# VHH binders against RCC1 domain-containing protein 1 (RCCD1): the designs that were tried, part 16

Target 1, 376 residues: RCC1 domain-containing protein 1 (RCCD1), of Homo sapiens (Human) (a6ned2)
Amino acid sequence: MAEERPGAWFGFGFCGFGQELGSGRGRQVHSPSPLRAGVDICRVSASWSYTAFVTRGGRLELSGSASGAAGRCKDAWASEGLLAVLRAGPGPEALLQVWAAESALRGEPLWAQNVVPEAEGEDDPAGEAQAGRLPLLPCARAYVSPRAPFYRPLAPELRARQLELGAEHALLLDAAGQVFSWGGGRHGQLGHGTLEAELEPRLLEALQGLVMAEVAAGGWHSVCVSETGDIYIWGWNESGQLALPTRNLAEDGETVAREATELNEDGSQVKRTGGAEDGAPAPFIAVQPFPALLDLPMGSDAVKASCGSRHTAVVTRTGELYTWGWGKYGQLGHEDTTSLDRPRRVEYFVDKQLQVKAVTCGPWNTYVYAVEKGKS

## First folded at step 22 (VHH)

Design w4 (from v4 with S104E)
Fold by OpenDDE, fold request of step 23:
Structure w4 (fold): chain B 376 residues (1-376), chain A 124 residues (1-124)
Amino acid sequence: as target 1 above (376 residues)
Amino acid sequence: EVQLVESGGGLVQPGGSLRLSCAASGFTFSSYAMSWVRQAPGKGLEWIGRIYTSGYTSYNPSLKSLVTISRDNSKNTLYLQMNSLRAEDTATYYCAREAYTDSEGYSDYGMDVWGQGTTVTVSS
C-alpha cells in the first residue's frame, strides 16, 4: 500500500465573509493558498458565504458568515441557508442533523433523523462501498435537500452511489455508472435534450452504454467523468462553464481591447490585419441540453470533477487541475479574475510539484487537496 | 438599469436607533431575496440578515437582537431597523440582491447586485 503522503488543502476565490481560503486578508484569493497547516481535513463543503470543514478526528468547523464547531461529525454539507451534519452515533447508526446555517450549530437542529447504514451485502467483494457523501445519505435511500422537506426519499432501485445538487436540479450516479437527473431544466442542465423540468429521476439516455465514475453539479450545469477519463458536460454556458464558446466573454474581450486602444497615445494604429479567414464565427452556445464530450488539453484523462455556480474544475489522472468558466473572484486559480471558455491548467500545483487528488467547488470559490509529488 | 441605493446612514449616539432604507430599481424587487451586509473599517464583510420573497427573515445570531429586516414590495424598498447601537456597529451598510432567487425566495449563489452603501457612525 503506497504510504499516502500527507497532503494539504488549498483554497482560492471569493472569501468576502471570511471563508478560510488560506492566509489572505482580502475578499478574494486569486491563487491557490494553503489552508491552516496541521488540520487533517477530510471533507470540505462550501456554500457561498461559509465553508464547512470536517477533520478526520470528527471535528466540524465553520468558516465565514456562519461560525461554530461540533464534534463527532462524519460528514457535512453546506448550503446558504442550511447545514446538514452527519453525526456519529454510539453504534453503527448515524444521526443526520439539519441546522439553520445562521445558528452556528447552537441550540437545536431544525430537523434530525437516525440513519442506518445499509448492511454491506456480503457479496460485493470489490470496493470499500464508499458510503455516499452528503447530500446523499449513507443508506442511499434518501438525500438531504436545502428546502423543506429536508429528507427526500430515493427509490431503492436507483442504487445511488453519488448525488450532487445544483441550484435547481439533482444529478445522481448509480452503482452501475448510470446517470440520472431531475428538477429544473430551463438551462438544459438535466441533459435530456429539452428545457423541461423532470419531477422524478430520469436516466440520461445520451450516456447509455457508458460507465461514469463521477458526477458534478454546478448552478445550472452538469458534469460527468467516465471511467475511461472522458468528460461530458451540459447545461448553461453563460460564463463559459461548459468550455464552449460564449458570447459574454467575446463582448468583454472587445471592451477591454477598445479601452486598451484608447490608452495608447502614440498614433501608430498597428492594424493587426488578423487575416479574417472567412470562417463563420463559431456559434456561441448559451445552452447545451445534451452531454457534450469535452477534451482536455494534451488529451489528459479526467478522474475528478466539481462545479461552482458558473465554473468547473477537473482533476486529471496525472494530478493536474484544470479550471474554466466564471473567474470574477479568482475561483479559477490563475492569479487573475478572467473568465475562460476553455480549460486552463492551474500552474500553481505544477510549479510547486504538487499532485492534485481532490477538488471541491463552492459557488464562488474552489478548494483543492494536493500531495507532494514523489521524487522518482 | 438594475440598481440598489441605500439611505438613512449617519451619526448616531450609543444606545440610539437607526432605520436604513434600500431603494431597488430596474428589476422585479418582489421576486428576489434581499440581504443586508456591513463592513467595518479594516474588517471583512459581515452578513447581517436576509429576507426571503415570502417575508421570512434570517439573521446573524450575533445581531439578531439588534436588527430587524423588512421589505415593502409596493415601494421596492428594503429596510434595516437597528436598535441599541454600539460603537462596534460603526460600518458601511450595504443592501444586496440575492442572485437567482427561486420561486420560494431561496438562493445559494450569492449577492449579484450591491448598493453603494450607507455609512453608520456610532459615537458619543
Scores: ipSAE 0.692, ipTM 0.876, lowest interface PAE 0.8, mean pLDDT 89
Fold by ESMFold2, fold request of step 23:
Structure w4 (fold): chain B 376 residues (1-376), chain A 124 residues (1-124)
Amino acid sequence: as target 1 above (376 residues)
Amino acid sequence: EVQLVESGGGLVQPGGSLRLSCAASGFTFSSYAMSWVRQAPGKGLEWIGRIYTSGYTSYNPSLKSLVTISRDNSKNTLYLQMNSLRAEDTATYYCAREAYTDSEGYSDYGMDVWGQGTTVTVSS
């Protein structure tokens, strides 16, 4: 009676193009809603107008502005115009394909290449994959880009473990727990203290000495989580996606935004002058070009993070989900369309006695995997 | 207040033409790419096309022969011209602001401001 299959996926946020996000009757879902009961989904990758679902059996299905299906799929990664798919090939190599999203997996891909399979040997993971998920390729020697050239080599010395792409930048987590960033920097999303772009992976010096376990890249912001459960976050904050005070939320009047009073690691206050044109005092932070330490309520330890275009989601070690940022489509999961510049727990999972295990954000929606407490 | 207001909808006969307008206020209109999106009764949204700050346009391939998007930055107004209308073009038509245009000119990052829509009915 108390026992059910342990896990289910839930969705919330924007679904106006017919993306499955629970009920698809409206433009948006404001509270977590179960989806695809009885389907063993192992990957969700969402774009603005469509979502790709991959099952453990290798089935890929598209939902939303594109609707199609394919087999032998190991992984998929969605961007608005392009879908990257990793498929089993006829031989030992995998086949990386890039599809126009509107093709719905019919006809020919825009581009395809056989790729080296995951490295074998002493360091080969016993689990699902050593190189993680797309956009990082299984060999960890390259990644797929949504813009040509689609295949992007990585220096082997980087020893990549995870790679995440934001709209204009990349984050790489290496085997030692160091973080590199590159790409566009004009919103501070590279974390180097300047707004300059970087053509090649550049180590985040501000995080040296710390061991990171997870990275996430949003539209124009960045997050990483340390092995000890600390959250570091940087980049664009016009929508409160860094959980730092923002003037835009204060001017909305929907969320109580306050002056920036967050403390540095040494206890000093963080202050920022906004409205420089008028010289008015404004402690709000529009851009944070250095990693900032973020505390969750009650000091909870984080274990996973995911970012959309203007929102952030974090899973704690005890299976709670916190969200913040732009919420006008309900992608924060709080049964409203309120935006937040502070972390807030998604009470649905607590109320249903569910433990959140994974989160993946599309640009304007959120997908969550959760299990009954006491299960896997 | 950031606002988009569509107008020009109404009843039209099959084969007819219609021009929709979208008045923008509360933001620097010329700095944003803009889109038209429609929703037929009981269906999901369908993207029609986008006009960039440069004036270039990109269209849904299935609608390309039906529509033309233009903008007048001096009037803060976005336009959708529709020709040879059919019953399946009956929908609520929305203008929307693209959420971001990157340094390469791409604007396909979603939409953050919507109008309330204007309804077009092609004779039923």
Scores: ipSAE 0.763, ipTM 0.905, lowest interface PAE 1.1, mean pLDDT 85
Fold by OpenDDE, look of step 22:
Structure w4 (fold): chain B 376 residues (1-376), chain A 124 residues (1-124)
Amino acid sequence: as target 1 above (376 residues)
Amino acid sequence: EVQLVESGGGLVQPGGSLRLSCAASGFTFSSYAMSWVRQAPGKGLEWIGRIYTSGYTSYNPSLKSLVTISRDNSKNTLYLQMNSLRAEDTATYYCAREAYTDSEGYSDYGMDVWGQGTTVTVSS
């Protein structure tokens, strides 16, 4: 068993409240910065103003606008108003607690329920029972919602494997690799070709026949990664978060170009006759209500994806991180604050000879787990 | 233009009280949750509290006893009442609009509009 080289977590993006564990006084981190050394973090869940960190030892620590710590934690899910914590019980049962984020994990939870983990089927020795990550409950028969009621039942027939929540929608991946969505659809984030809301889980017909391995939900956009490494993306594209052309970025580019041209003092209007070849201006896409196939540079296969409010992050099979979308706070990790409507590789990890293993996005920040590349 | 303008800052003695105001313009004020944030000299941002569209309030536990947030939608104004002020409360105080507020008043996607801030100095 190749000794899993110890990895580290990195954070970048908005950190005005100290959301990053061990982060200094900076409001923004434009390049990946390692989190506090010596903390064996296994789970990161980021809200806008605070982040929940769970250690392998079962310690939960909150950093940012919310503070506090708790023991015997298996998982945590953070939102601005609510913190869901899965705690180990004295027996095989787990305890789900929902806390007010501002409670600092002191006093009584707002809500609590015992949950029985499904017996790890005997047969897959490597089956780290991917105990459904919050917000999906371990029994996969319900999920935690940041809004009351906090407990949302799921039909057993869905056989949920993964659940991700956007601002107003949910994505569910079932055991067969099918994707369901429901909730608000005004930004096309449900992927059904309409802008209508769905009250109940609806199968994404456009992905029928494909096997998905992972789902991610941003504010108002959605991502799926197939078992073959293909990326499907849909929903809102205001900031290029779908890696599709957006008007907002085109206008910003023109404004910067105009400002740069006005600063040439020497009066020579170098008319860069950029030969606008008569190519019909590529249509700007504000909303993509159907899953679109996205190709990564060099034909790289994706294995993981995560979405912030208006940005997207993808990990490739080779351990590279690509980010795109809204970059105002450095949440793309490219040492700038530029928004992108195309996937760009985060060079930090390549330069440091790190292999990215996981990514999780908060609304305005990104967290990455990476390990040192084995010296071949 | 969407704008927030804080007012009411100034010099106050320890133990004193102060009420800050934030005037909102350029958007439907009543449709957004609002927050107060402060920044002390040389320190990071500190969240003070939030008021939802419903009027429900949430506070930083460390400040809960010292502050009250309210809003007057008819005046498009957010308020921060501070009592028993200490030297540690010296900071620039900012009002901020929550980026996303749903129909139920829930917000989870940050503060997209900030005022210029008003400075509060607590000194004897």
Scores: ipSAE 0.645, ipTM 0.857, lowest interface PAE 0.9, mean pLDDT 88

Design w4 (from v4 with S104E)
Fold by ESMFold2, last read:
Structure w4 (fold): chain B 376 residues (1-376), chain A 124 residues (1-124)
Amino acid sequence: as target 1 above (376 residues)
Amino acid sequence: EVQLVESGGGLVQPGGSLRLSCAASGFTFSSYAMSWVRQAPGKGLEWIGRIYTSGYTSYNPSLKSLVTISRDNSKNTLYLQMNSLRAEDTATYYCAREAYTDSEGYSDYGMDVWGQGTTVTVSS
């Protein structure tokens, strides 16, 4: 018979400001640690110094450099300077509030606006309901920015379903599975083949003909996942966050299996040796301004992605979690502080016979929802 | 090698003042926003303030009257001036490099380089 499986949240990475991630006593948690046992969390939103937790029952709690709690909350979105909160109003409209993070939930918000709720996915597990949630407003006609003007309108023709913000850019997934980007492009994070900024949403033509199911934005990099489980990734790679060879990791030999080679005219690959300045330098990729297809080990299909400042996390269809990129706070979850330019499975969940269902990255930490593998 | 080294800590009487320094090397110091962060014994980190590449500063509101942050780009040095110190200001003080400085000079996305810290003890 079909059974409900118990689930729990786990955290790892930076917690130096007291964020609930395992204990908050040290600065870092290097292996997944369970948190908030018995609490039915449906949204986790983390910034550098604090994390917002929203329960299915409507309770919002802050952990870290900001503290406080509120009721009747439907959604929350945290940035280091601002907290956006969507609350149930006295009538059919919801109330969107924007708070300064240092005084969040105390006194008066910086501003507030009544909005008409659109979605009825409030009882979804975390991760599934996040598509089309803050910073995208329920009406899908605007989004919240961490810098003024906080309210940013969107053309109705975009038919936005999901919107994600990186440090200087935005990604939008529309109802047809097309991806748009805009904002700063100086690190290739817009995916249009140039480093130029875009003031307005611009369609990623390189993804035409593909239907995307999810987008994620990091500090200066971008990810999307197709409905068929393929990963496309682009932007900055100085920390290995694209899972492409990076110079910073090559000096310790950890990028050898990912060394790119120039292709011969027949499409075969050649290996290149050395770092001598004789006109044949080793091939490393600092910036990828076009979406690049990324294969996971064993050809696993992806279903969810999330990005921190310099790391990437992906959930597979079979419930495995892969992480890569900058790991010096332990945010990759491998019991160490090693950075990687290749995907690596987080073995904790496999060892505990847990199936990962959702992932959400703060800038320097990772939160994961997992359930016990079913028994029948 | 990218490095930050704090100095100037020590014992200070209540009500006293102290100036901490942070020497930076291995990167273009003038291109980064910089922060001071402290950690009292048994407590979590507490952000003190930030100085941007423009020289503009932003402070933790609870500490704003106590501290002044400055930088000397010609010496690759970050400073923290503290006044009217109290016993609760006893902590290890760290300088840190902000991970991102956007094209407008804002940084709001955490820190990627830390110094070893310098200890300040406020006791009579």
Scores: ipSAE 0.689, ipTM 0.870, lowest interface PAE 1.3, mean pLDDT 84
Fold by ESMFold2, last read:
Structure w4 (fold): chain B 376 residues (1-376), chain A 124 residues (1-124)
Amino acid sequence: as target 1 above (376 residues)
Amino acid sequence: EVQLVESGGGLVQPGGSLRLSCAASGFTFSSYAMSWVRQAPGKGLEWIGRIYTSGYTSYNPSLKSLVTISRDNSKNTLYLQMNSLRAEDTATYYCAREAYTDSEGYSDYGMDVWGQGTTVTVSS
């Protein structure tokens, strides 16, 4: 086996409750900052006010508004009010627990159930197989929800490979690379061309004929990445989280010259074309209810995606990180608080000669795993 | 321009009471859930509580007996009443707009607008 390159986790964006992400004095970190040294973190799951870290040794640690630790942890998934934890049991079955986040793993969970451990085929048969992660359970026959009922069975015919929860919706990637969505649709986040909710998984027919390798769900937007590295994105774009033009970052057709703003007493001209189809006003998209193909700069291929509430992050095949969307906490990693409706590379990793391998977004922050280049 | 402006901070003796106000402008105040958050010197933020568009409130359990949140939509104003204040309640107090309220009424998705804060000092 090839020697694993040393790597580290980095964080940026909102950390005001003391989440491990930066100095801890301020509300936010605008540049990637390395997380604790000497800890072999294998899972980061972040909420608004706290972050859960799981180590390869099975330690779970909470940082931020909730602090606490537990052992024998296989996986964790954080939402603001609830923390799901998958733990090893005394027998062959794993124990799924749901905790009130404020309990900090003290006392009793709100709910617990024994679940079937990893399904056949999870033994990494291709060496590149994406291991199942919460909220999808190891058997791929159910998922955990932050709202009761916490254990949600999946129809066996779905053959789920990955499942991601946004704030009000779900995305499921099946073994054949097809994508299903359900839940709330008010912002087009289901990708069916309608804003109607769906109570049950519904296939995204617009993606038929394509093989998807990854899904990511944000607050109210959705992303998937094809096996060939193409990005499809849909849902809410009020903050530019789809990398499509938004009103705050797009010209609305009004004159940008400071000398022609309104008709004044001196007879200066006022130009107002923001709603008219006369001339060439800047277009914008508030909601995209169908998957839209997104090209990264230089035609880079994507391999991983993650979404926060109003931002999107993508890792390329060559180990670059691109971010876009709402950036006012610095969660885009560009050393500023600027929001973007176009992908921008996070230069920190390039400047440090680091290859990005994984990204996981909290609602308003971003965590990144990266390794040194040149030791491959 | 979306703005939140806190006021009413100052010095107060232990056991005292204080009422903070937050004036909102530049958005439809009545359409958003709102929160109070505080930050003691040298510490991280601590969520105090939230008031929903319905007037329903939810509080940090550790602060519940200390605080009452209210709103006056006709004045675009959020209030925080604090009672039985202790030295450890010395902090900068912020009002914040919740970023979203979902279809089930939950608003715990983070905050997208903050005030500059008002400082409360509790000293004997």
Scores: ipSAE 0.788, ipTM 0.915, lowest interface PAE 0.9, mean pLDDT 85
Fold by OpenDDE, last read:
Structure w4 (fold): chain B 376 residues (1-376), chain A 124 residues (1-124)
Amino acid sequence: as target 1 above (376 residues)
Amino acid sequence: EVQLVESGGGLVQPGGSLRLSCAASGFTFSSYAMSWVRQAPGKGLEWIGRIYTSGYTSYNPSLKSLVTISRDNSKNTLYLQMNSLRAEDTATYYCAREAYTDSEGYSDYGMDVWGQGTTVTVSS
C-alpha cells in the first residue's frame, strides 16, 4: 500500500472575518496558501463568515466570525447561522448536534439527536459504503437542514449516497448514481427544464442512463461528475459559474478595454481589423435549466467538484484544479480578482508539483487538499 | 442606486451609550436580513449581530450584553444600540445587507452591500 504522503490543505478567497485561509493578513487571499502546518484536517466546511475544521483526531475548530472547539467530532457542516456537528457517542451511536454558529459551541445545542448508523449489511464486501457526509446523516435516511425542522427525513427508496445543499435547493446522489433535486428552481438549478419549485425529490430525467459519481451544489447552480469524468452543469450563470458565456463578463471586458485604450496617448489607432466574421455573437446564457455537458481543457476527466455561491471548482483525475465563475475575492486562485466564464487551471499546484485530491468551496472562498507528486 | 448610510458615530466616554443608524435606499429594505460589523484599527472585521426579516436577532456572544439591533421597516432604517462602551469598542461600524435573503429571512451567501461606515471613538 503506497504510504499516502501526508497532504496539506490550502485556502484562497475571502477571509474578512479571519477565516483561516493561510498565513495572509488581508481580507482576501488571491493565491493558494497553505493552512497551518501540523494539523491533520480531514474535513473542511465553510460558511461565508466562518470555517469549520475537523481533524482526524476528532477535534473541531471554528475560524472566523464564529469561534470555539469541540472534541469527539466525526463531521461538521457549517452554515451562516447554524453549525451541525456529528459527535462520537459512547457506543456505536453518533450524536448529531445543531448549534447556533454564534454559540462558540458553548452551552446547550439548539437541537440534538442520536443517530444510529445503519448496520453495514455483511454481504457486500466490495462496497466501501462511503459513509455519507454532512449534511447527509450516516443512516442516509435524513439530512440536516439549516432551518427548522433541522432533521429532514428522506424516503428510504432514494438510497442517498451524497446530498448537497444550495441556497434554495437540494441535490441528491443515490447509490445507483442517479440524481434527484428539489426546492426552489427560479434559476434553473433543479435541472428539470423549468423554473418551478419542486417540493419533493424529483429525478433528473436529462441524466437518465448516466452514472454520476459526485454532485455539488452552489448558490443557485448544480454540478454532477459522471463516473467517466464528464461534467454536467446547470442553473444560474450570472458570473460565469456554469462556464458558459455571460453578459456581465463581456461588459466588464469592454470597459477595461476602453479604459486601457484611453490611457495610450500615442495616436496610432491600430485598427485591429478583426475580420468580423459574421458569426452571430454567441448568445449569453443567464440561466441553463437543463444539464449541460462541460468540457475541460485538453479533455481532462473530472473526479471531484465543489461549488461556492457563484463559482465552481473541479479536480481532474490527474490532480489538477480548475476553477471558474465569480472571482472578486480571489476565490478562483489565479492571483487576481477576475471572474471567468471558462475553466482555468490553477497553476499554483502545477508549479509546486502538487496533486490536488479534494476541493471544498465556501460561498466566497475555496479550500483544497493536495499532496506532493511522487518522484517518478 | 442601492445604498447604505451609517450615522451616529462620534466620540463617547467610557461607560457611555451610543445609538447608530443605518439608512437604506434603492432596495426593499424589509426583504433583507441586515448585519452590523465593526473594524477596529489594525484589526479584522468583527461581526456584531444580525437581524432577520422576521425581527429575530442573533449576536456575537462577546457583545450580546452590550448591543441591541433593531429595525424600522417603515423608515428603511437599521439601528445599533450600544451600552457601557469601552475603549476596545473603538472602531468603524458598518451596516451591511445580507445577500439573497430568502422569504424566511435566511441568508448564507454574504453581505453584498456595505455602508461607508461610521467611526466610534471611546476615549476619556
Scores: ipSAE 0.652, ipTM 0.864, lowest interface PAE 0.9, mean pLDDT 89

